VH-VL binders against Beta-L-arabinobiosidase (hypBA2). Designs and how they scored, part 2

Target 1, 158 residues: Beta-L-arabinobiosidase (hypBA2), of Bifidobacterium longum subsp. longum (e8mgh9r892to1049)
Amino acid sequence: TNVDSASKSTTNVAKDADVTGTTYAEKDTNYPAKNAVDGKTVMESFWGTKGSENKTDTLNIKFKDGKQKIDDIRLYFYQSSSSQTISGYAEPANYKLEYQKDDGTWAPIADQVRTPNYAGANYNRIQFTPVETTTIRVTFTPQAGMAVGVKEIEAYNT

## First folded at step 9 (VH-VL; from h3 with heavy chain R100Y, light chain Y93T)

Design i6
Fold by ESMFold2, fold request of step 14:
Structure i6 (fold): chain C 158 residues (1-158), chain A 119 residues (1-119), chain B 107 residues (1-107)
Amino acid sequence: as target 1 above (158 residues)
Amino acid sequence: QVQLVQSGAEVKKPGASVKVSCKAFGYTFTGHALHWVRQAPGQGLEWVGWINPNSGNTNYAQKFQGRVTMTRDTSISTAYMELSRLRSDDTAVYYCARVYWGYDAFDIWGQGTMVTVSS
Amino acid sequence: DIQMTQSPSSVSASVGDRVTIACRASESISSYLNWYQQRPGKAPQLLIYAASRLQSGVPSRFSGSGSGTDFTLTINSLQPEDFATYYCQQSWTYPYTFGGGTKLEIK
């Protein structure tokens, strides 16, 4: 629930979304795609790509309440930082954000302002020209030899 | 003015190494990834790899893995690309380019550095 | 790796003409296709990103379209400064790859 002081919205429209990922890390049920939208940004609740043989992996997030207007996405990555964390995770080398148009095709989200610009180790805020959509997806390219873990993805209308 | 300024032309023998520099002006150096792209004379463009100037993390095209090293010095806003075990088909203009995050389009390019590899 | 194929390799055209350049990816790249103009002896310059978005300062006579595997750059009314080489580039997955280029020459 990390909401910047500049935000006027408290409604995360991605919470409890119908979500799928292109891979399940090592088939461990503790790291399923639903962990990325459960409203928790803590270390034990994330979607992981460890063991994926894909060059990229994608989370697809269909909002529970249908078509929503959004202009603000918050994205939280899992990191392997100690013996207390699951090994082999770092923020991605890059990530790509898209929304689904009414005709079912995908388009890159326009006019993104990212804070930070690169994929940050934990918290990333992406503000953009508002879109109305039922579904967003994010595609991750991992760093060499690493997997991507997503603790949460949130979407707001601010 | 936002710009990338590269080091001057280099002439090298096969088997040598070359290190090209790329200095950033007019923007926050650590806030944008820096990519390297080369172009052999009369040919098209070929991606070499990139560096995150903030973390120092790199990604290289497989073709260059084991021969290329990308580094940076954040105190002088400068990135470097070193290519080792040079051969004649490494003769090219080497460009550094800034990435437009989210789309990975190259919105700012250096002027290019000609590297010639000849006996 | 994703192979990018441009056609034609060269085009002869007159000022005022409409020119279309095609770029085909060997796999879907969604809309992560960028277009560059390169004048002789100069670095490439970004024209279009995300398939259809004009870079700041690029004239509206340039437009881009397409998604998936098939993309088009269109120049609607050629000006003398448009005679250059044009490249497409996919930015979907590493290694990022470029088309072979299209040299636009005055007829």
Scores: ipSAE 0.660, ipTM 0.862, lowest interface PAE 1.7, mean pLDDT 88
Fold by ESMFold2, fold request of step 14:
Structure i6 (fold): chain C 158 residues (1-158), chain A 119 residues (1-119), chain B 107 residues (1-107)
Amino acid sequence: as target 1 above (158 residues)
Amino acid sequence: QVQLVQSGAEVKKPGASVKVSCKAFGYTFTGHALHWVRQAPGQGLEWVGWINPNSGNTNYAQKFQGRVTMTRDTSISTAYMELSRLRSDDTAVYYCARVYWGYDAFDIWGQGTMVTVSS
Amino acid sequence: DIQMTQSPSSVSASVGDRVTIACRASESISSYLNWYQQRPGKAPQLLIYAASRLQSGVPSRFSGSGSGTDFTLTINSLQPEDFATYYCQQSWTYPYTFGGGTKLEIK
């Protein structure tokens, strides 16, 4: 039996979404955009921007089940370290969150409460006034000399 | 009362360096990015760069790369901007400003520090 | 770098007038456009962020609109304290850039 609170708490509407990335590296079979929505937050399953010539790179995430009400996005970054040996990755300098309106145009997600406020090295939770949308996008500005790796993007109605 | 208080006016010769301080009051210093913006007399605004006071990470406008250094001391909630090899066209009011995360709007500004570079 | 073009460079207006200031970006900045007021001898103050959101404490006679490349600040029913210089600023990509300013003068 599926209780309402348990079903809502486990429903990641971004999982297995139709995703595209703007980076040159989306053509790289090692770190494709689909890794950001495969439900895996483990080390080597990430979308990577290494080799990108773009000043910023964007992930577009179209939910598989169409229009969803969401109020909670969770972002997980890959960070290179002595134990995480794929080199050249750090959390972005900043990221911008937008949703697609019914007319197909984009708007910034309003009233964001970020935990942490800055881009955290791994887990980032962003809570906001609910929106109804089919698609979100996130635009990442890398730190100087680094690339951005996104292990997962999740979206919930909490 | 959220505010940013900057150090006083400076007069410098060409080739010298200047270090401007910016002390934060009334909020968690490490929770918000601090940006630096300058304004030459009678002119518009120019972005210099920013520091993440939590990590110490910096991002500089290319124009200032190699001449600017931004630092902070979290124990006294103070950020610093140092500009080296000063030229007469560096004469400006230098502002520190707090960023509204997610939108990068400057929601709190310091009062400004006049830096005059003259021979 | 994204260039921000403001127009007009100056406006003469009377108390009670409606004033519109335009800001154009050289490429799309989505809605990441902020507006500031600067009174003579003072630091800038945030009026509007994210194109249309009023900063806390800003009077409702100020409004912002636009997205993409074209943005507008509107001041309804000008008050004596509104005579100042206004700047737009994009926060889409580094370096963040400002418009050249619009000086609003008493007629």
Scores: ipSAE 0.648, ipTM 0.855, lowest interface PAE 1.7, mean pLDDT 88
Fold by ESMFold2 at other seeds, look of step 10:
Structure i6 (fold): chain C 158 residues (1-158), chain A 119 residues (1-119), chain B 107 residues (1-107)
Amino acid sequence: as target 1 above (158 residues)
Amino acid sequence: QVQLVQSGAEVKKPGASVKVSCKAFGYTFTGHALHWVRQAPGQGLEWVGWINPNSGNTNYAQKFQGRVTMTRDTSISTAYMELSRLRSDDTAVYYCARVYWGYDAFDIWGQGTMVTVSS
Amino acid sequence: DIQMTQSPSSVSASVGDRVTIACRASESISSYLNWYQQRPGKAPQLLIYAASRLQSGVPSRFSGSGSGTDFTLTINSLQPEDFATYYCQQSWTYPYTFGGGTKLEIK
């Protein structure tokens, strides 16, 4: 209906967010959490969990422009192949999506429709009942013997 | 109609193996994880593990690691759980269950397969 | 592994009563707590997922609440078909684990 509404529907509100990760994986590698929100999905720019001793690891993404209405998350995983210089990465066995409520507590994002349903090797789209929040977090359970690499997390109001 | 149909009851001796099947109907078999849960007679529920039917990847509870193998045949929408070196305390009803992704709730259960292990 | 403790282990109640069942996790599971009903000789059936969301086809007299480590299932105005065993299950991390069960019996 207006320019502000149209720009919100196409705007990735997670780009350049204040992001932190729980993993210890950054000690011997250059794969910081910031890589997951830098707007690059086809480069070796990813947040990695290699070397983490945690059962799960979490990315927390605080939106740059404060409280946003979102209904669509796009999640891109790094996968190692024989042609890659970085080994030991595959899509997670499981990922969990949560948003922060106004009282500071966390809730699972409701009514998720995932494409694909299970974690896909690269692109994952999650559509859901809209939430208004300043912050989302994603918790990853790795496949046995593998680490999780997140190339990008995007969030939209579609 | 969405359903999971399991193979019939089995009676085994200690040390043997058993293979239970779980056939899916009414949904895209490769689009959902399949979990296995067991229940000893008169007792509660115990998670065994799961398989991703698309990739064949598995996750097993540590208690069963080295004794359980989960497989599938996507051409007939069927998952399998094989448990080896059976003991009397493996006597239980074994269920397959479909996972409701995102929350990992078991939204569809098979009817169960009784496995009895006796000397 | 996350231990799930249910209380009470059994409850005697009458048709029309309100019953609450508690489930406690040994560490935070956020809201990844599911509830199942199991009638004798039958497979479990999902009632509640994500702590508080009703599964399709479940009567509105069932409700769930809680987050973190402490959760409850409430059954308002018990019906004859509600006499069964109830299990909670955490789905936060593998291995997924169940509470010991609560048997709901008719007085």
Scores: ipSAE 0.677, ipTM 0.865, lowest interface PAE 1.5, mean pLDDT 88
Fold by ESMFold2 at other seeds, fold request of step 14:
Structure i6 (fold): chain C 158 residues (1-158), chain A 119 residues (1-119), chain B 107 residues (1-107)
Amino acid sequence: as target 1 above (158 residues)
Amino acid sequence: QVQLVQSGAEVKKPGASVKVSCKAFGYTFTGHALHWVRQAPGQGLEWVGWINPNSGNTNYAQKFQGRVTMTRDTSISTAYMELSRLRSDDTAVYYCARVYWGYDAFDIWGQGTMVTVSS
Amino acid sequence: DIQMTQSPSSVSASVGDRVTIACRASESISSYLNWYQQRPGKAPQLLIYAASRLQSGVPSRFSGSGSGTDFTLTINSLQPEDFATYYCQQSWTYPYTFGGGTKLEIK
């Protein structure tokens, strides 16, 4: 019925979010954090960590419409290849997902089911026990000698 | 039942190599990273590194770079850690452990393999 | 590398006592701290993950707290089986590192 359909949403609440990253991409090309939430998964639209001196880099996503209930995050990585012009990018060695609690502190997202379990080369879906939050953050550990590029991060209540 | 079963104790001379195996049961081997942790007699725990059994990608603690090689054989759900140019201070129990994704806690441990490097 | 400082290195206690073990990270690890129990001659066993989440099958007398750099494991109403060595471990960034251990002994 309409009641059951109305209780679920396909709306990406991370689209056009207020986003900040701990670093910027390659020094001769700027890949700002806003590229991770612009609704585009095309090659040139990503946030990149190339040239970062940090051991990890973090992307903070503050939802434009305030507090949202979410249970599903989708994460798309940029990966360099012979057909891609931007070099030095691969999926991270791992990534950590957190949400901001009402008191402003951070907590790991509970009961994650990842598809795939490891960081996949492009598409990653993470389903979890629903949280209500204004802000999520993702912290990336790069593979040795590589940088992390995030084409898009999406958040849903499915 | 989920478990990790390791190869038996080894006695080696300085300068030799050792290869410890870790066989997985009761879960999809390629779906979880495997880490290696060692413990010298009477000492604490030291992380060696990990392997993604699906891709074969590895990450080693800098202390072991150039001496450790982690591999796997997915057809028999088995991971391996090889440590070369052994020294007496490599004497330890070597554990394999499965990671709990998202938190990287070690939720399943092998029974441990004692490696003794005789002077 | 993130240094994990665990205190005390040993503690003597009686059945029924409450014990608190501290773990401090040299820099923030958010809540990515895990606690293990190791009995003599055995592999470590996970007690608590993500600072405060109790692993399945672990008795409720164990609890964890903390965030950032300062963390605590608390054991209430000690039982004979709780006399073991306890380790904290950060899982924030590689290399993952462990505290030096706390040996809990019967008084």
Scores: ipSAE 0.660, ipTM 0.856, lowest interface PAE 1.6, mean pLDDT 88

Design i6
Fold by ESMFold2, fold request of step 14:
Structure i6 (fold): chain C 158 residues (1-158), chain A 119 residues (1-119), chain B 107 residues (1-107)
Amino acid sequence: as target 1 above (158 residues)
Amino acid sequence: QVQLVQSGAEVKKPGASVKVSCKAFGYTFTGHALHWVRQAPGQGLEWVGWINPNSGNTNYAQKFQGRVTMTRDTSISTAYMELSRLRSDDTAVYYCARVYWGYDAFDIWGQGTMVTVSS
Amino acid sequence: DIQMTQSPSSVSASVGDRVTIACRASESISSYLNWYQQRPGKAPQLLIYAASRLQSGVPSRFSGSGSGTDFTLTINSLQPEDFATYYCQQSWTYPYTFGGGTKLEIK
């Protein structure tokens, strides 16, 4: 029973998910959408929106193991730190979390508690009333003049 | 008790500037974005923009770009909106409002600051 | 920018009536539509967020529905305190925009 309990508490159901993004950066072999779900939160692995003409960009994450119960999402943003790194990235101005209902339509995730409340550089934890879904999506609004880089998105049932 | 308290009414001439303050009480000031919304007398609501009090980052509606500046002083939990090159159609009540994170609904509003622009 | 069209612009109604107010977005905003009540001389107050979620402390006679582009605020069994102006607001993308308002008056 210990293994079962520990697995449910720490299992990232978004890891290696079927993921798509809405930017032309989806065509970039170095910053593809799959980097947001590969379990890495380091410099070499993020999805980026640099060069996007969209007002917002969306990551769509379909869990590889089908319908999952989740109540905890973790978002890790890339931020540019120097002239010797990839420039022009900062945490988004905001982000919107939705889940796909059984009828294929999208709904905002209810009763969110965000830590931090604003989109923070690097780590963000969002806890909420549990949903059962096959797919989540996150829509990012960039800060003026910046792009959004997502190092990882994780989903848990805690 | 969560509240936003704004500075008092202002009367200005065309071409001047105005700076409205918004002081937060009862919550962590840097934990919520503050938006500014205006309302001309007898008319509807118009979004001006917002500031992230933690980072100081701002986003402005295009029609105010170049005329509006939003700042904050985290040591006194106060945000500011300055509007320059005033004209008569800037006459409005200016509200600050806190967002409800995740939905960007305005769950707490200041009492409003009347700015009158007349020659 | 997303244009929000609100109708009707005014309604004359009696205590006990049911009133509906419509709000249409010029493009899909998913369910990121909020409703506010504004009494004369007062700041707006949040009524409904995310199209259908009732803000804490708001009476259950208020309800919201819709997604995509078409949204409705319904007030069942109007009370004297409900005579105010109502605004919808999209929070999908900047600039956030408001409907033109619906003034609800005592008949």
Scores: ipSAE 0.626, ipTM 0.847, lowest interface PAE 1.8, mean pLDDT 87
Fold by ESMFold2 at other seeds, fold request of step 14:
Structure i6 (fold): chain C 158 residues (1-158), chain A 119 residues (1-119), chain B 107 residues (1-107)
Amino acid sequence: as target 1 above (158 residues)
Amino acid sequence: QVQLVQSGAEVKKPGASVKVSCKAFGYTFTGHALHWVRQAPGQGLEWVGWINPNSGNTNYAQKFQGRVTMTRDTSISTAYMELSRLRSDDTAVYYCARVYWGYDAFDIWGQGTMVTVSS
Amino acid sequence: DIQMTQSPSSVSASVGDRVTIACRASESISSYLNWYQQRPGKAPQLLIYAASRLQSGVPSRFSGSGSGTDFTLTINSLQPEDFATYYCQQSWTYPYTFGGGTKLEIK
């Protein structure tokens, strides 16, 4: 009974997760991977891929409290502008969402409804058939000539 | 009914350009990416690139970079693919196809436009 | 670019048969593999996406499996309308690439 109520909590289970990125951006003390899960969706707190030689880059998010049930991911991109002055960043051309199964293999998150459908500047909401997992990952394909900045990724059971 | 309707067959000489149209019906044109795929006669399928109809942003396969231009006119829900400096190995059926973000599977295809490049 | 190798290139089979088509990627594509059916003179049609998920309206005799680099499409109890060419396609990285096709012919 009480377990059922707790599974509907609006707690961001990705906050302060153990996060690993696939690019050198983690070595830049200004834009480390941990910025994507620090609970800040404004200011210049983001994980950045500027300088990456990879065709795609991946952010791996291992939840702090182990296995969680989730059905809702929120993804915030940094976009360079007159008010966000770190240059060379735009929303990705696309992104791929996966979860880790109990046997350690990866599966695409099923039945995604994206708002917006394409990667949007700043806020993106992805709703899907619930999964139970310890770890999600997101793989980003940048727009030509741009880098990807992730201000925050959040995960919920709604 | 959701559908994509393409312009008719074209015959071109080497060195010319061709512009294929793809008109969307039954869905919000700007809400879904539109891809182009070609198929030479008796051959397999080859991805050309895509356009975001909302922003106009494009991504082209390297093989076509510099020769292909994808555009759209949102007022008539129509996308275009223009291929320049045509050569005989560009002879193919050209398809437009819709995708929803996530899996990038092509769930709606146009009927195809045959482009023949011959002397 | 990710090369997709599809086998066999052609299959001769009878109504009621079970057919399996293989698709191999040159590097891991996770489960971002889609299958299409193309009848002669027609545009391709989506059968399966994300390796194993059946597209709406596709008969349950079609199934897909695999992840990483090795994938299969299985058709149980072949029907007359299933004689067509089948293509796999990876949607992991640009350029998206297709297998060479498998032509399924009536024996």
Scores: ipSAE 0.662, ipTM 0.861, lowest interface PAE 1.6, mean pLDDT 88
Fold by ESMFold2, look of step 9:
Structure i6 (fold): chain C 158 residues (1-158), chain A 119 residues (1-119), chain B 107 residues (1-107)
Amino acid sequence: as target 1 above (158 residues)
Amino acid sequence: QVQLVQSGAEVKKPGASVKVSCKAFGYTFTGHALHWVRQAPGQGLEWVGWINPNSGNTNYAQKFQGRVTMTRDTSISTAYMELSRLRSDDTAVYYCARVYWGYDAFDIWGQGTMVTVSS
Amino acid sequence: DIQMTQSPSSVSASVGDRVTIACRASESISSYLNWYQQRPGKAPQLLIYAASRLQSGVPSRFSGSGSGTDFTLTINSLQPEDFATYYCQQSWTYPYTFGGGTKLEIK
């Protein structure tokens, strides 16, 4: 498959998306789901699952401009350090990527190439066979004793 | 040629430990999670846990917590699973398996290591 | 833990037959359902991942379908090498769990 760079978009279609999380994000007033799509990958702007009783938690991301063609997702995780005031966060043990089909049902994103393959401490790039969709969702399984923080999720057509 | 080659069969007494090795060939060892799955004779498959060979991070099924330890030596592309305080119902073939795809399907399996626990 | 129930436990069939194996999860696993074939004395081999995608090198007579809790493996035009045990496995949440298996026997 040839790539035509002149046809590519550098627009992050997930920026300012309508986003909801399954966690008790309303109980963590500083780290709401909207922080994952605000276009910032800095420490202070993340969605956090601290305090969740769920085995997994999900971010649901509905693109602002409706149906988009995407083939590239970038995920940035928050990781606690000894110098940070926000403790108890590490990259997830696992994450699942899905898109919403035209009939409203969900499907796993096909042919994923992940860099890195496992959830990396900060930056993760996932390239895949293009889909056209209004909505993606990501489901996270935390590491034992840790919460998941998502600094940003981006979506592109590359 | 991608493959996983495991250590040979072992016979152990109850209360002992066993350490099974799994050597990777033909791919970047630290780039893929390795899982362990066991199968008692004539029975189905049971997930034990996994290791991230890059970080050394592990995740174990609760049934095995406190009895299983997974490690690796990246210099020889080898993962290990050690199971302690063996019981007769730990008698099984133990498989290592690679996960590469974002679906956590086991696309490459070792040949299996039979561990027999008998007095 | 998510329980995986396979049915039937055993199937007798002839070469050329169509065989259907069912797998049910105790709660939704979306489409994170994988199928394996295990021949006697051998390690399992991946057939289908993500409910319906064929692993590279798997013959097109194998197909998978389903989402949520109900999944099906279908083998069209059964071949002699297909007589084996088949397992489903969910990869949605830990611990990953397997169905009890379906043994496909020659009639």
Scores: ipSAE 0.666, ipTM 0.863, lowest interface PAE 1.6, mean pLDDT 88
Fold by ESMFold2, look of step 10:
Structure i6 (fold): chain C 158 residues (1-158), chain A 119 residues (1-119), chain B 107 residues (1-107)
Amino acid sequence: as target 1 above (158 residues)
Amino acid sequence: QVQLVQSGAEVKKPGASVKVSCKAFGYTFTGHALHWVRQAPGQGLEWVGWINPNSGNTNYAQKFQGRVTMTRDTSISTAYMELSRLRSDDTAVYYCARVYWGYDAFDIWGQGTMVTVSS
Amino acid sequence: DIQMTQSPSSVSASVGDRVTIACRASESISSYLNWYQQRPGKAPQLLIYAASRLQSGVPSRFSGSGSGTDFTLTINSLQPEDFATYYCQQSWTYPYTFGGGTKLEIK
């Protein structure tokens, strides 16, 4: 027996997933949805919503290898600063996490423990009651006058 | 014991302003957004807006934009809502409420503050 | 803005009855619908969040269902303390909005 039996997977099942975003392709040409699942959390690799006319924008993530069991999502936001060349980005005002059930319907992920509770400027860890799903989606509400940049979304079974 | 305790009832003339306080007990004040919701006599509930007590960031319903200001003092775990240029139809009970992050349900409510606007 | 329509506006019922209350959103809100009870002279109290999840300490006679645009609150075997006003609220996008309320009265 060991203490780490619950942490049996180090595999990010969202890496290289089939992803779509709700922003226009022309508006996010430099910051496409695929950047959110490429395994990179660097400043130049993010999905951006700048120029979006939507009140919210959604990132839909279909796992490469089909149905997966997950209990841990990690979200990395881009935040503009005076030392950054890319302006107009801040963490969202909120974000909503959902999974797709076997019958094709969507449900909020249950029993979320967020670290931090509010959308943190860079790193956010969300632990939850495990789900088995092919697809997750995250819906972002921007802060007033700002866009949302997602550097990475990761999903684990820990 | 988690609770939100609001300031007492106010009577105001049209054109004046009112500032309602909401003090948090029993939880980390800066860790949860606080929303404001009002209810006119005999009427339903109306969302006014919210403040993130950590950052001070706010979001207001368009109806109140330009007349409402939400602030906080983290040293005393207290949020404030100020409504200016009061009209008679601003007469309502004003509630502060804590948000359950992830679902944005209002899981803890203050007792409410009656604001009466009359000539 | 997402408009929330509750039906009926009022209902008369007896202790022991089953009551259903409908809530309809003007556009999809997924499952981000919350239900509140407001007893006379008191602040609202959370009953149901995320369409169907029972808040801690709420009796099991309350249940919620639905997703998308159409939602239902069901109260089985009404008790005297259940005679109150009920509100639905969407938490999908700002501004958050409430239904007009359903007043549950004693026959």
Scores: ipSAE 0.678, ipTM 0.861, lowest interface PAE 1.5, mean pLDDT 88

